# VHH binders against p91247, part 9

Target 1, 277 residues: p91247
Amino acid sequence: MAVDMIVEPKWVVQNFGNIRILDASWTFKPKADVAEYKAKYYNKFGVGMNELKNPEYLAEHINGAAHFNFDIAYYPSEDERFTLYTPEEFSSYVKRLGVFNGDHLVIYGRGKDGGMAAASRAYWTFRYYGYTTVSVLNGGIEAFKLAQGVVQSDSKAEGIRCKDAIHFPIGEVCAAKGFKKKTDCDQAFAAKGIKVGDTVVISCGIGLSASAICLAAARSGIVAKLYNGGVHELAYKAPQHLNMRVTLLLHAITVLRCTYIHFTFLYAIVIKIERIV

## First folded at step 1 (VHH)

Design n03r (framework vhh_rezetamig_d1)
Fold by ESMFold2-Fast, scan of step 1:
Structure n03r (fold): chain B 277 residues (1-277), chain A 126 residues (1-126)
Amino acid sequence: as target 1 above (277 residues)
Amino acid sequence: QLQLQESGPGLVKPSETLSLTCTVSGGSISSSSYYWGWIRQPPGKGLEWIGHIYYSGSTYYNPSLENRVTISVDTSKNQFSLKLSSVTAADTAVYYCAKGPYYYGSGSYEDAFDIRGQGTLVTVSS
């Protein structure tokens, strides 16, 4: 699908639940020693994400945004500061950021000239690897705040408590919370055999209804993983020996009250992952 | 549901190697989509990620510990293990074994682990 290369802050606010946002902020530092970097961080994205945290991102970022960290997404070589990984290695890193095929990515920066230089570099990096549904936020986080966009620090987006989940703001969270009591949510999940301590993956096409269900699960003490892709995409990423059980949570969805007033119900698929030896 | 349990000595002398084993029950460790790892919490401090191993044998270690850490997997016993060499008093901590998530969303390994063991206290002292 075709997307605009540059999107405006008001558009991002209006489409917040339908996009994946990446913060491309990078703080200038002297070039790392090539041998030391390769020993510690080369193709070790988990290590990089744990140790190379960016203070500006940590202090403030657009709500729900993951950090596309230049110190991790690229590596220093003798000739270049930002050397590109293989497509497989790059895919491994961005998957850790919750980026999957078909996501409409919106990349932003901060600081001088709205961070457009950093955001543009990230944009062309995604294009280089064949991702086409990617945009740059015009004017960066500064313009976004001026448009009354929501930012956060080190806490998870808007109080969503889904562990290991990709978090998108839910515009109609108040529908699930204000119109239904916690006990109704508890009973809805229990009726489908989902209990405290279970790990579930919740999926839908655009993430909105899945996000609402993820919130309801968190309210009931259930650990939920929000998959930012369809069931079809999940099936292709799962190993062949992993049995994927699909449970339609239609009854629970109606108990949670529809967040889309024009529909009788919200539709989402809850997947319990069972491994077969 | 998968369950993880740490085992190993609760006391290790300075300069020796700490060896811990994690036993996986309720499922096989041979799944190619999981990362199996170790995290620790020193007294009065936050969680520190030590490292993890993928089914393929690929390992990722905390840079501050990398030259002292080895993580290995034994599929025949459904276990994975941690070896931390040349221990000092600074290595005193509660050690947890953990299963990494199928999907990555949070960006931090400490809060990305969705299943962990109960933890085992390891004291480094003579």
Scores: ipSAE 0.000, ipTM 0.106, lowest interface PAE 18.5, mean pLDDT 66

Design n04q (framework vhh_6qgx_2)
Fold by ESMFold2-Fast, scan of step 1:
Structure n04q (fold): chain B 277 residues (1-277), chain A 125 residues (1-125)
Amino acid sequence: as target 1 above (277 residues)
Amino acid sequence: QVQLVESGGGLVQAGGSLRLSCAASGRTFSSYAMAWFRRAPGKEREFVAAISWSGGSTFYTDSVKGRFTISRDHAKNTVSLQMNSLRPEDTAVYYCAADRTLYGSSWYEDEYDYWGQGTRVTVSA
């Protein structure tokens, strides 16, 4: 499986959760003192990752992206700012970033020219160490945000569409003794345009009401997926928790927000998926 | 954990001005996007304005563009909302919120990790 050297933002959105993403952002700073760096950080990647955090990455990054930090991946020597580690030392660092042989690695940058200089440097570094399934995200995080905005503004990804949020009170499927009969629940879903064979995503602020509605939907033969955080949070974090198919669908619905759950008011958002890629 | 404390609310006549302030404590918030939301009586909470972690980008809901200005002071760990030309429709409890939000998404309530208790703004006719 050969991979393209350069991948487009739309491709990354569509393959989100099936790739390992690295942020190669680097902020210029004066060269570190060689002796001090060697004493504190040289080949001590756990310490470096804890102490040498990049402010741009911390404030904003593509969800699931680890930081390929130039201040850690390279070390300063007397003559060079970015001196290369041995293959064994480099391997030790990138394994801490969750990069393993066989992953399709996508590297991005930010800023001037979409950060292509920084991303390309990281790309070359991986190629130098023998990593073959690596790509650069064309246009960086800026282009990625534009691609996400276009997808999310219509509540759809390429080939995937979502409907408006459906207000679904727990009382539609629960009575004093527990769940209503299957036929009553089937009718409640049908009344809101949800039928057997449909795929729905159920979300609410704290997950309590959504958990019950999800179980009732599953009993009715509806393909239902539960998320108890915000819809936006799920879209950006889903690759850590869900399979590829569900991740893509949830990414498409980031424009839809969870509603409040009050102690005396239970409500969940149910999103019907009209079609899938 | 970040604690957010709002101040500056009160009663003002239509056409008047108020400046709301949000002070963050418990840790630095320099890496957080910050926003103001409001909730009017009988309505859901709505987005008002947001400012990126760097202060380089600001976002406003259409109803307040040109009237409200959001700003931040990293040295003081504060975010401010200058409200000019106030209307009775601006009457609400105003909340300060902090998150590590990606640019262009700061109007989503559920992206914000930390919330203040709110400060009441009443605009008389």
Scores: ipSAE 0.000, ipTM 0.097, lowest interface PAE 21.7, mean pLDDT 69

Design n05b (framework vhh_h_nbbcii10_fgla)
Fold by ESMFold2-Fast, scan of step 1:
Structure n05b (fold): chain B 277 residues (1-277), chain A 128 residues (1-128)
Amino acid sequence: as target 1 above (277 residues)
Amino acid sequence: QVQLVESGGGLVQPGGSLRLSCAASGFTFSSYDSYALGWFRQAPGQGLEAVAAISGSGGSTYYADSVKGRFTISRDNSKNTLYLQMNSLRAEDTAVYYCAAGEDYLSPYWSTSEYDYWGQGTLVTVSS
């Protein structure tokens, strides 16, 4: 059964009993020590779910939503922050979140830009593992509350709920932002010379921003290929470990003057492949 | 293994100055020309805020509006060290300060998602 990539808050409220909702909120922290993480949490999802709780999720989440916790769903390795588990290990984790074959998953985030970067990363992670019935909630929990959606709290803090703005950087205004309407997105890509049928590769440092732009490109019918580790990981790993596709992309950037596209809102490198012979 | 270690934090009076250092090991600043280096801070009860960043070449810098004119970011590739000179300190500068490294080629210097290597942080308290 085909599902829309992006669903609106009102649709989620109306379809609440027929979907499985995941909160993809992630609070930035310094990278965990690899050896310590391996000893305590690697492939030990019960321990991770008990000990690596996210305070924002505990204070407020969509009623019934489980937390797809980046500190558990991925593990840190020496070469990357968000290393992917095997399909069997990933399946073990998501079953603990109440996700089963055939479920229509709706993933949301929170905070700056409606949490669309984090939600989009979770979306592409599920797609990578073969789950196709996955959607992202446009505008995150903030837009959901504006649509009269029901939220709950599991927080044992002293009766004080997290305020939406308390986790945002000083000097920045936090607003509930969603993706632009499809027509606006189509026009934004067209303005940069990208259209249906084009092939692009999207990359950023750790994959979060690139994932959001990849979702926007797919919504506009643009074929997007995502390098999960970003350009930074490729530079860290010896060039002999690069695959043929990535080698051709690096050559195209250097020699063929590929058009790079920079979106201040989502912040990723979008490289249009202009010369395929 | 890549590691960043902050030092130089502590207690300082309002109007005072403090210099933070961030020493890198497991990689060299000059080995990766595209490394952006930055300082981020988290005040009690607040989210993580970009303070200052410097490009791989040292030719471009970013400063948050709250610190412009007071803080100066610099790097010494020969010592594999990043610095933050903090002048005219205010009570609102009290925070845990983190250093970070990541790709700066076409990347925004204020986005936490572009930085893959982070230190554990150093506490700066501005109090009389």
Scores: ipSAE 0.000, ipTM 0.130, lowest interface PAE 20.4, mean pLDDT 67

Design n06v (framework vhh_vobarilizumab_d1)
Fold by ESMFold2-Fast, scan of step 1:
Structure n06v (fold): chain B 277 residues (1-277), chain A 124 residues (1-124)
Amino acid sequence: as target 1 above (277 residues)
Amino acid sequence: EVQLVESGGGLVQPGGSLRLSCAASGFTFSSYAMAWYRQAPGKGRELVAGIYSGGSTSYADSVKGRFTISRDNAKNTLYLQMNSLRPEDTAVYYCAKDWGEYSYGLPFDEFDYWGQGTLVTVSS
């Protein structure tokens, strides 16, 4: 089916659930050594995707967009910086990006002139391999943001730190007749290294302690998110704020629980999320 | 915790048909894109078909026109109808959940498989 070669940001926002989006950002760097590249990355797309990450893509990309990385999609040869793979090898790479025949593929860039040069190169590369339902996003990620499009960061990027799980007893913020005064709650959070402006995820097996601690944290100006599900659901719902350390930590967490009479024995787990970069 | 339980695999002759099912639990099924992957003996895992939360579908070239992916959000179940099966379709088939709620990205195969797989053997 025919698709427009160039699509507008507003159209992309409105069709967001029905297209596959690729970020074609590329940062200029010296040509890689041919022998070294072939030993480590040639036709080893999983390795390339894990190790050859683009800093601009990691910092900001259209929500759900995979990175069409020129350092992976092409390989250096003695004669050329961007040498083309065979159709079979190229297909292997783009399938790992979630691209299949029949998808309406939308490619965008960033920076100078809306990244149209990089996006257009990716567009013609797909056409060269016989992919016909492909478009370029006019104006790139900058124009997309002006149209109120949603962007995100790769949760595996450096600069995301999860502090060790903090056992936070409900008694730190509640007394027999309700919440402690705000000043007392502020001091309890500060004693654990949690301050105004911090983001924390609060989890409890049954939600009781976590709900109370979340409310107390919000009153203290802490950005608190209550989580009642399992570790895997949290990782999938908030990947931009989590990394593998947080996922493993949540999986290993044992929340103390008691039945009936021993509600005072319950603890919540508080995880502080910080960007370091 | 996310659980995906595949069923419907078996031995079938070339040209035959099979219907795979994946029973999902532990997450809001209707909000996620779902996919079928497969792994043939001695090969890496490859993406076969995906379906977005809204019902839009995507297929690998090798199965397009022969396989149909579908979902039943009321039953939290993903399906793969496989027709005109070929010996090269022989593989363990895995049900996979996407990373992001209401996203287009199909899961990266090293991190987000929750099913145990179901074996499909196509031979005479």
Scores: ipSAE 0.000, ipTM 0.104, lowest interface PAE 20.7, mean pLDDT 72

Design n07q (framework vhh_6qgx_2)
Fold by ESMFold2-Fast, scan of step 1:
Structure n07q (fold): chain B 277 residues (1-277), chain A 125 residues (1-125)
Amino acid sequence: as target 1 above (277 residues)
Amino acid sequence: QVQLVESGGGLVQAGGSLRLSCAASGFTFSSYAMAWFRRAPGKEREFVAAISWSGGSTFYTDSVKGRFTISRDHAKNTVSLQMNSLRPEDTAVYYCATEESWGYVFLGPDDYDYWGQGTRVTVSA
């Protein structure tokens, strides 16, 4: 899909639910000691995301935006401040930010010149790694607020990551005249590593595909719980919901570690639950 | 057939409070995001507040943040807007709206498919 390289604040406000927004704010610091950084943070993105938080992002960011943190996305080497990871390592980091192939990424900055220098650096980094559907928000967070954009402020802002998320098309369990026979559905679940006795949370943007898949899973003896909030909605509450327990179907409390995932009419996301508390 | 019916508008003094309600029917209310928009005389519809289908996420325009609270009640199929510390600038017709999409919250009026007829709010100085 072709996208504009530069998008305007009003366009972003209007398409807010259909794009993945990244905050590229970076605070100048002296270059880190190479050996110390490697011991603590090199290719340890979960640790970096927990410990290397950006104060400007935490104080204010576009609602639902994950932080593309230069202190994590790059590493210091002997001769360079911002050394590039391999494509596989970079992909591992940005998946933790909820970025997947096919997402329309919108990157913004803040401050001098609307943060266009930082946002543009992040843009070219994504293009270097082969992401093509990437845009820069013209004028940054300041212009976005003038266009009636919603911002948030909290101390826990980061992307959401769900363990064992499975992308499950409704066509795996439904045909033109309704549900497929039980044996075909059993095979579809087994092919995705879902077995009798497993507990799964099923979600999609508005619950339609998820409802059908939940019913097919129940028929196959899989304990299926419908999460009506959608992972997209949870992304807008990321600071409150990272490592938080979520109530599922009345009395069930589940710890979810969710990656921001785009939902479509034809698909549901199946999350295998490691722990119910 | 989707129907949205607003109520609760009226005349109130500056600094006062009003609670608007929107009764929804004809669709699976619990599956869709709901929003409030307003239109002052001679102006276009502007976003006021929105609530996700679950009620877990709320969104506000800057001018009402901290003064207005949006909520929903799935048992009653209603969405409500509690308006506190009202100002003359809040004078407008308030509209309830819902979208027919992925359950996403949209901030532009063009992204909403179904609208109520509106309820008038007048805030006197």
Scores: ipSAE 0.000, ipTM 0.105, lowest interface PAE 20.4, mean pLDDT 71

Design n08m (framework vhh_7mjh_2)
Fold by ESMFold2-Fast, scan of step 1:
Structure n08m (fold): chain B 277 residues (1-277), chain A 126 residues (1-126)
Amino acid sequence: as target 1 above (277 residues)
Amino acid sequence: EVQLVESGGGLVQPGGSLRLSCAASGFTFSDYYMSWVRQAPGKGLEWIGRIYTSGSTSYNPSLKSLVTISRDNSKNTLYLQMNSLRAEDTATYYCAKEGLYDILTGYYSDYGMDVWGQGTTVTVSS
């Protein structure tokens, strides 16, 4: 599906749950010694992500953004500062950032000219590797903050994301007197590509909205699994699990008893399971 | 300078209908969940309902048959349609902007109402 090459801050805020955001900030430094870099970091992305942290990204980044770190995504060679990995190696790195085929990637920078130079370099790198649904955030993090976008400090979100997550507000299946009619719920699930016989994992911050959505899904003939701890709790306890295949995550999840609630104001995330290991 | 300005209140006969409006400014209206809340004289706050960015709605069960919430993002305006009004619906009605919540990063913001309008008064009497 075609996407705009340049997206505006307001559009990013409005589509926050449907995009993967990458921070392409890079701080100029002397070129690393080629032999030393290859011994320590070449194709060792976990090591690079732990040791080659960017101070600007850690101090402030768009909420949920992973750092597309030029010191990791590229390697120094005799003649070049930013030498390209093979497609397989590049894919290995960006999967650790929560980037998968079909994601709409939005890349931003910071500083002079809104960081457009760094963001554009990252854009063309993704296009080179065959990613077609990629955009650059016009004006960078500065413009995003002016548009009331949410920012954070911390590296906890780096590399942590559930593949194929679908944002599903409780209002899609509930109304004042309880659940919407089955036909309305069926249409809401179908609009997200979920059908009778599918298996899905449903999660929210504390399980309240997820409980209602799980029940609506069961009524529609969808095999729904509830993760009451939420994705955020899993991220804190076992960050590596968020990067595993959805099928492996299903084996770690049990159907929990729903907590009671007088009302709910939370949304849930629905993860569709294609195959069970 | 985030502002919410309610309008459309006034005197209505029992059984009548009324539509309240809430004009939003100073923030990107289309990015936020919006709610209606009311307070009758001498009583506490009563939540009426919420409208999501998708246009889906959730209502207080005791009020669902009486109200409909809608939004027009092109006009930065929130609406509350009220039908079959009763004397007990006499109250000051407020619109409210809700905070952002991001489950993917594990951040809890207060998902409560962080900006309220000045209110518009509805009086139902013969």
Scores: ipSAE 0.000, ipTM 0.097, lowest interface PAE 19.4, mean pLDDT 70

Design n09b (framework vhh_h_nbbcii10_fgla)
Fold by ESMFold2-Fast, scan of step 1:
Structure n09b (fold): chain B 277 residues (1-277), chain A 128 residues (1-128)
Amino acid sequence: as target 1 above (277 residues)
Amino acid sequence: QVQLVESGGGLVQPGGSLRLSCAASGFTFSSYDSYALGWFRQAPGQGLEAVAAISGSGGSTYYADSVKGRFTISRDNSKNTLYLQMNSLRAEDTAVYYCAASYEFGLSYDSPEWYDYWGQGTLVTVSS
């Protein structure tokens, strides 16, 4: 059954590659000093995202979910803990979370009552700013895990839109004796909709093919960021007491669900991002 | 629980052919499992080198320059078996051949350290 405002965990698992998921988890803490907050964080979302990390989100979140952090999305004022930004300022923040017009947003929380209070607050905030295709995940991350949903740790997925990934063969920028001519590389990027001044994230799991494509992109004037969090790197860096088979499966499911394309060791995944932080 | 077992090795004269098979148990070669499969070899006194690899879907293959045009890698997901057809064999193809399996995403075809499962090896001797 279709549900506009509330979606069930099984539906989210089945539609993972077609939605943008936001974690609305918030940890209670004393209200920040208004003057100090405004000096350091007000409308400075890059600073906020770097310094105001949420430990619960970092430890565990739905795979691919960005953190809609209440300590960044809102600011403290004299009479209010969660004061609303202007539409332009809010848009600036949520674009950094990989949220764009036309996305079907699914917001979840955690903890007491499945985090429905936090998720619902985020839902109404998006509605206030004119986003109409937004849903709340019933029962939060706990219900999602019970429905065999995939979760991960760290913040590497924050701001990354995996559905729009570009599959980029290394052979489009390399020949038998090294890199192709700059003009040929420029054309290869342009043919895939990547232009001078664009920002891209490049991944191939262990970084070999991605490293070469990253160098070619930099040569073409493209701002390229290498993502080293592929399945092998994640498995290698995981604590030795964790199940490596589960780690490999979780990463693979994310990749497959995000793009619906067969992946090979001959390709790098290129993600074109308006903002990466 | 997971095992790879090679077969088909032996003594062959230069210019001859051999077909190696690798039977997998404990996991499946379905297109939905995304396991990439490869063949590595180790010649006497040499290090381990990549020979050929094939993606989980079977849609992408890799071959070392030394074997390209002579060797063909293939997989039969219904039989859970990987194959290496070796034609026009040369003395320098003499080696122990290993099959290996790894998760497809992010693989380096030439990096043995990223393969999780390995067979025991099968000896191929090309001599007259």
Scores: ipSAE 0.000, ipTM 0.105, lowest interface PAE 19.2, mean pLDDT 71

Design n10x (framework vhh_7xy4_2)
Fold by ESMFold2-Fast, scan of step 1:
Structure n10x (fold): chain B 277 residues (1-277), chain A 125 residues (1-125)
Amino acid sequence: as target 1 above (277 residues)
Amino acid sequence: QLQLVESGGGLVQPGGSLRLSCAASGFTFSDYYMAWVRQPHGKGLEYIATISSSGSTIYYSDSVKGRFTISRDNAKNTLYLQMNSLKPEDTAMYYCARSEDYVWGSYEPDYFDYKGQGTQVTVSS
C-alpha cells in the first residue's frame, strides 16, 4: 500500500539494502507436456530450481536478485500455459526465493520494452496472492545499469563474484565416492589462497555443498564457520527478521566489502576473514 | 570465441534416418538451453526441438514429434538430433542454436542469440 507500483532505477539503487529484488526474465519456449511436467516438477520446487535454470538470469542479473522463474511459479495445464498454484504452494515457492510477508518486493525484467510484460505479469501474480508491498522496476536491468546499478553473473566459469569472496565448487573437495584425500583438498584450498590457520565463513543456498566444504576445510586445519540459509536472505531482510547466526554472516560480508553473494547447490561461497574493521 | 558447428547432414530416401551433431565451444554449454531449428529453401526458420541444460526437459514441434529425438552430452559439449522416418518435407538446412530472450508470438530465429553455420538435409527418392 505505502509503495509505488512503478519505481525508478535511481530509487532502487538508493534503496538497495531495504528491498527484495526478483528477476522475472523468461525465455520463450513451447508449452511443456502437461503429464511430464506434473510428474517431474509440479509442486516440487527444489527440483525445478535445480533443473529449470534460465540462461539470461545466470549470465547477468541485478546483484542479489533471485529468479522468479515462470517455468516454476506456474504450471502448464491442458488449456493454459501459466496455471496458478494454490496460495500455500505459491508461498512455498517464493519463500525459497527469500520473499517473506512485509518485504518491499521489486520485480524487474529485461529485453523487449525493458521486460515490462514479464515484470508486470509477476507483479499482478503477487497482488493476486495478497502481496501488497510490490513494485516494478521501470526499464528493467538495462535502465538499472545506466543508473549505475550493480549486476552479477552466475555462470560456472566465474570464480569470484565479490571482491573478497571465493566461489568454491563441491567438486574441488569431493569425488564420486566421497571426499578427496586430505592432500588434494589442501591443494584446492591453497589454490584459492586459503591456508592452515585462516578463518573462513562458508555459505550456500541449501547448505549441502557448504556443509561438505566446511568439513573438508576443518580437516585441512582451516577455521571454518558454516551458516545455514541463503546469503540472499541476509542481504535483503530487515535485521528483526534475522537470527544471531545469520546476523554474524551479514557482519562478515559487510567487513569484507561484499554486500551480496549468489550461489547454487553445487557451489559454496567461501569468505576469507583477513581484517577486522 | 563462441562457436556452434553442425555435422551429419546428407542425402537420404524417404523413411530413412540421419543423426546430426553440434559441437559447442567458447561458452559453458551445460548452462544453456539448446535447440535445433531448420530452414527449408525459400522459407523462414522453423523450430524443431529444445532441450534444457541438464537434458531433463525436452520440447518438440508437432511436425517432428515421435520421429525426432534431441539429446545432449554435456561432458563432450555436444548436442544431437536423431531423425527417423524422414519425409520430403524435412528437407532443410538444420541449425544448432543457443536460447535467447523472451519473444511473444510465432517461432522466430531471434529467440536464439547464436546459431551455427548449418548442415543440409535432403530427403528425396
Scores: ipSAE 0.000, ipTM 0.107, lowest interface PAE 18.9, mean pLDDT 71

Design n11v (framework vhh_vobarilizumab_d1)
Fold by ESMFold2-Fast, scan of step 1:
Structure n11v (fold): chain B 277 residues (1-277), chain A 123 residues (1-123)
Amino acid sequence: as target 1 above (277 residues)
Amino acid sequence: EVQLVESGGGLVQPGGSLRLSCAASGFTFSSYAMAWYRQAPGKGRELVAGITSGGSTSYADSVKGRFTISRDNAKNTLYLQMNSLRPEDTAVYYCAKDIGYSEWLLPDAFDYWGQGTLVTVSS
């Protein structure tokens, strides 16, 4: 029944099936217009959860964690940025996050000081509403990753970060008049740790920039495979199974430690394939 | 003991400029987010500008393009450069320190406020 106020990353990894994890990340922005917020979002948690997405949470969060979004859990009033809902309204919101009485909640943040300010605010909010089995993850998502914890992505406008992913802009192999000389391309790949004989998977949102990079890589003697669906589609369809989906699409050749990939029309992601058996 | 001392307020004509300063002591200034708030007569306190420990800034829509917040960590001083002042900017301006090592500028998260400095914009 009794739980520690602060839990360590290793403990969270070991107890992953027995806890409910909440991401308390919040991006600072100017206070919302009170009347507009109340018309659109006040006590309309389904609408808020659909429209008020947090980019940091979508890009990377602890596997299975729901987002305790401050822009939804609180509402702006004339005097306060984070006004508290009634216990009934708050209960309605957190049940939508999969939180029920008796759950051991573990709340984490990110960024400066491991996001302890955000996580602690969420912690005291739950305590205010009578939840006693709640803890803060010491050091946030950063410390969790260092402890080999698994993270995932829900980003639909930006890609998925992979630990061994190389961000490769098309401009490193192309100029206004076409492909750069082989020597220049060879140096661009070498500068990013890609050598003759390496095997890489190249991906982008729609495959166009990746196709050019793949051709330049092949000319340099690099074994390159083009992933036509892009990391965008993968993040969109199966964020909770990202590692498994990527491994399946690569025929279980490697296991990727993925956090966040940023991609645009002019970028591609190069993934060096490594078999870990 | 935390201490925040504002200066630079005064009477100024519409369209004029003022620079506010806040001298901070009693804490590791470079580790905290800092903010400027104002309170107009008969109104509540309003966050006008904030700056994180890393130097990222945020402004209220009413002051964007006219006010600039900055910090000098070597001098433990926070500044607010106010240009193109309007009668609506008339208020007591307060320097505020975040509650603890936060990159956030939450109005209810500030634990220390200065005494304030009065800015009056009138002809």
Scores: ipSAE 0.000, ipTM 0.148, lowest interface PAE 17.5, mean pLDDT 72

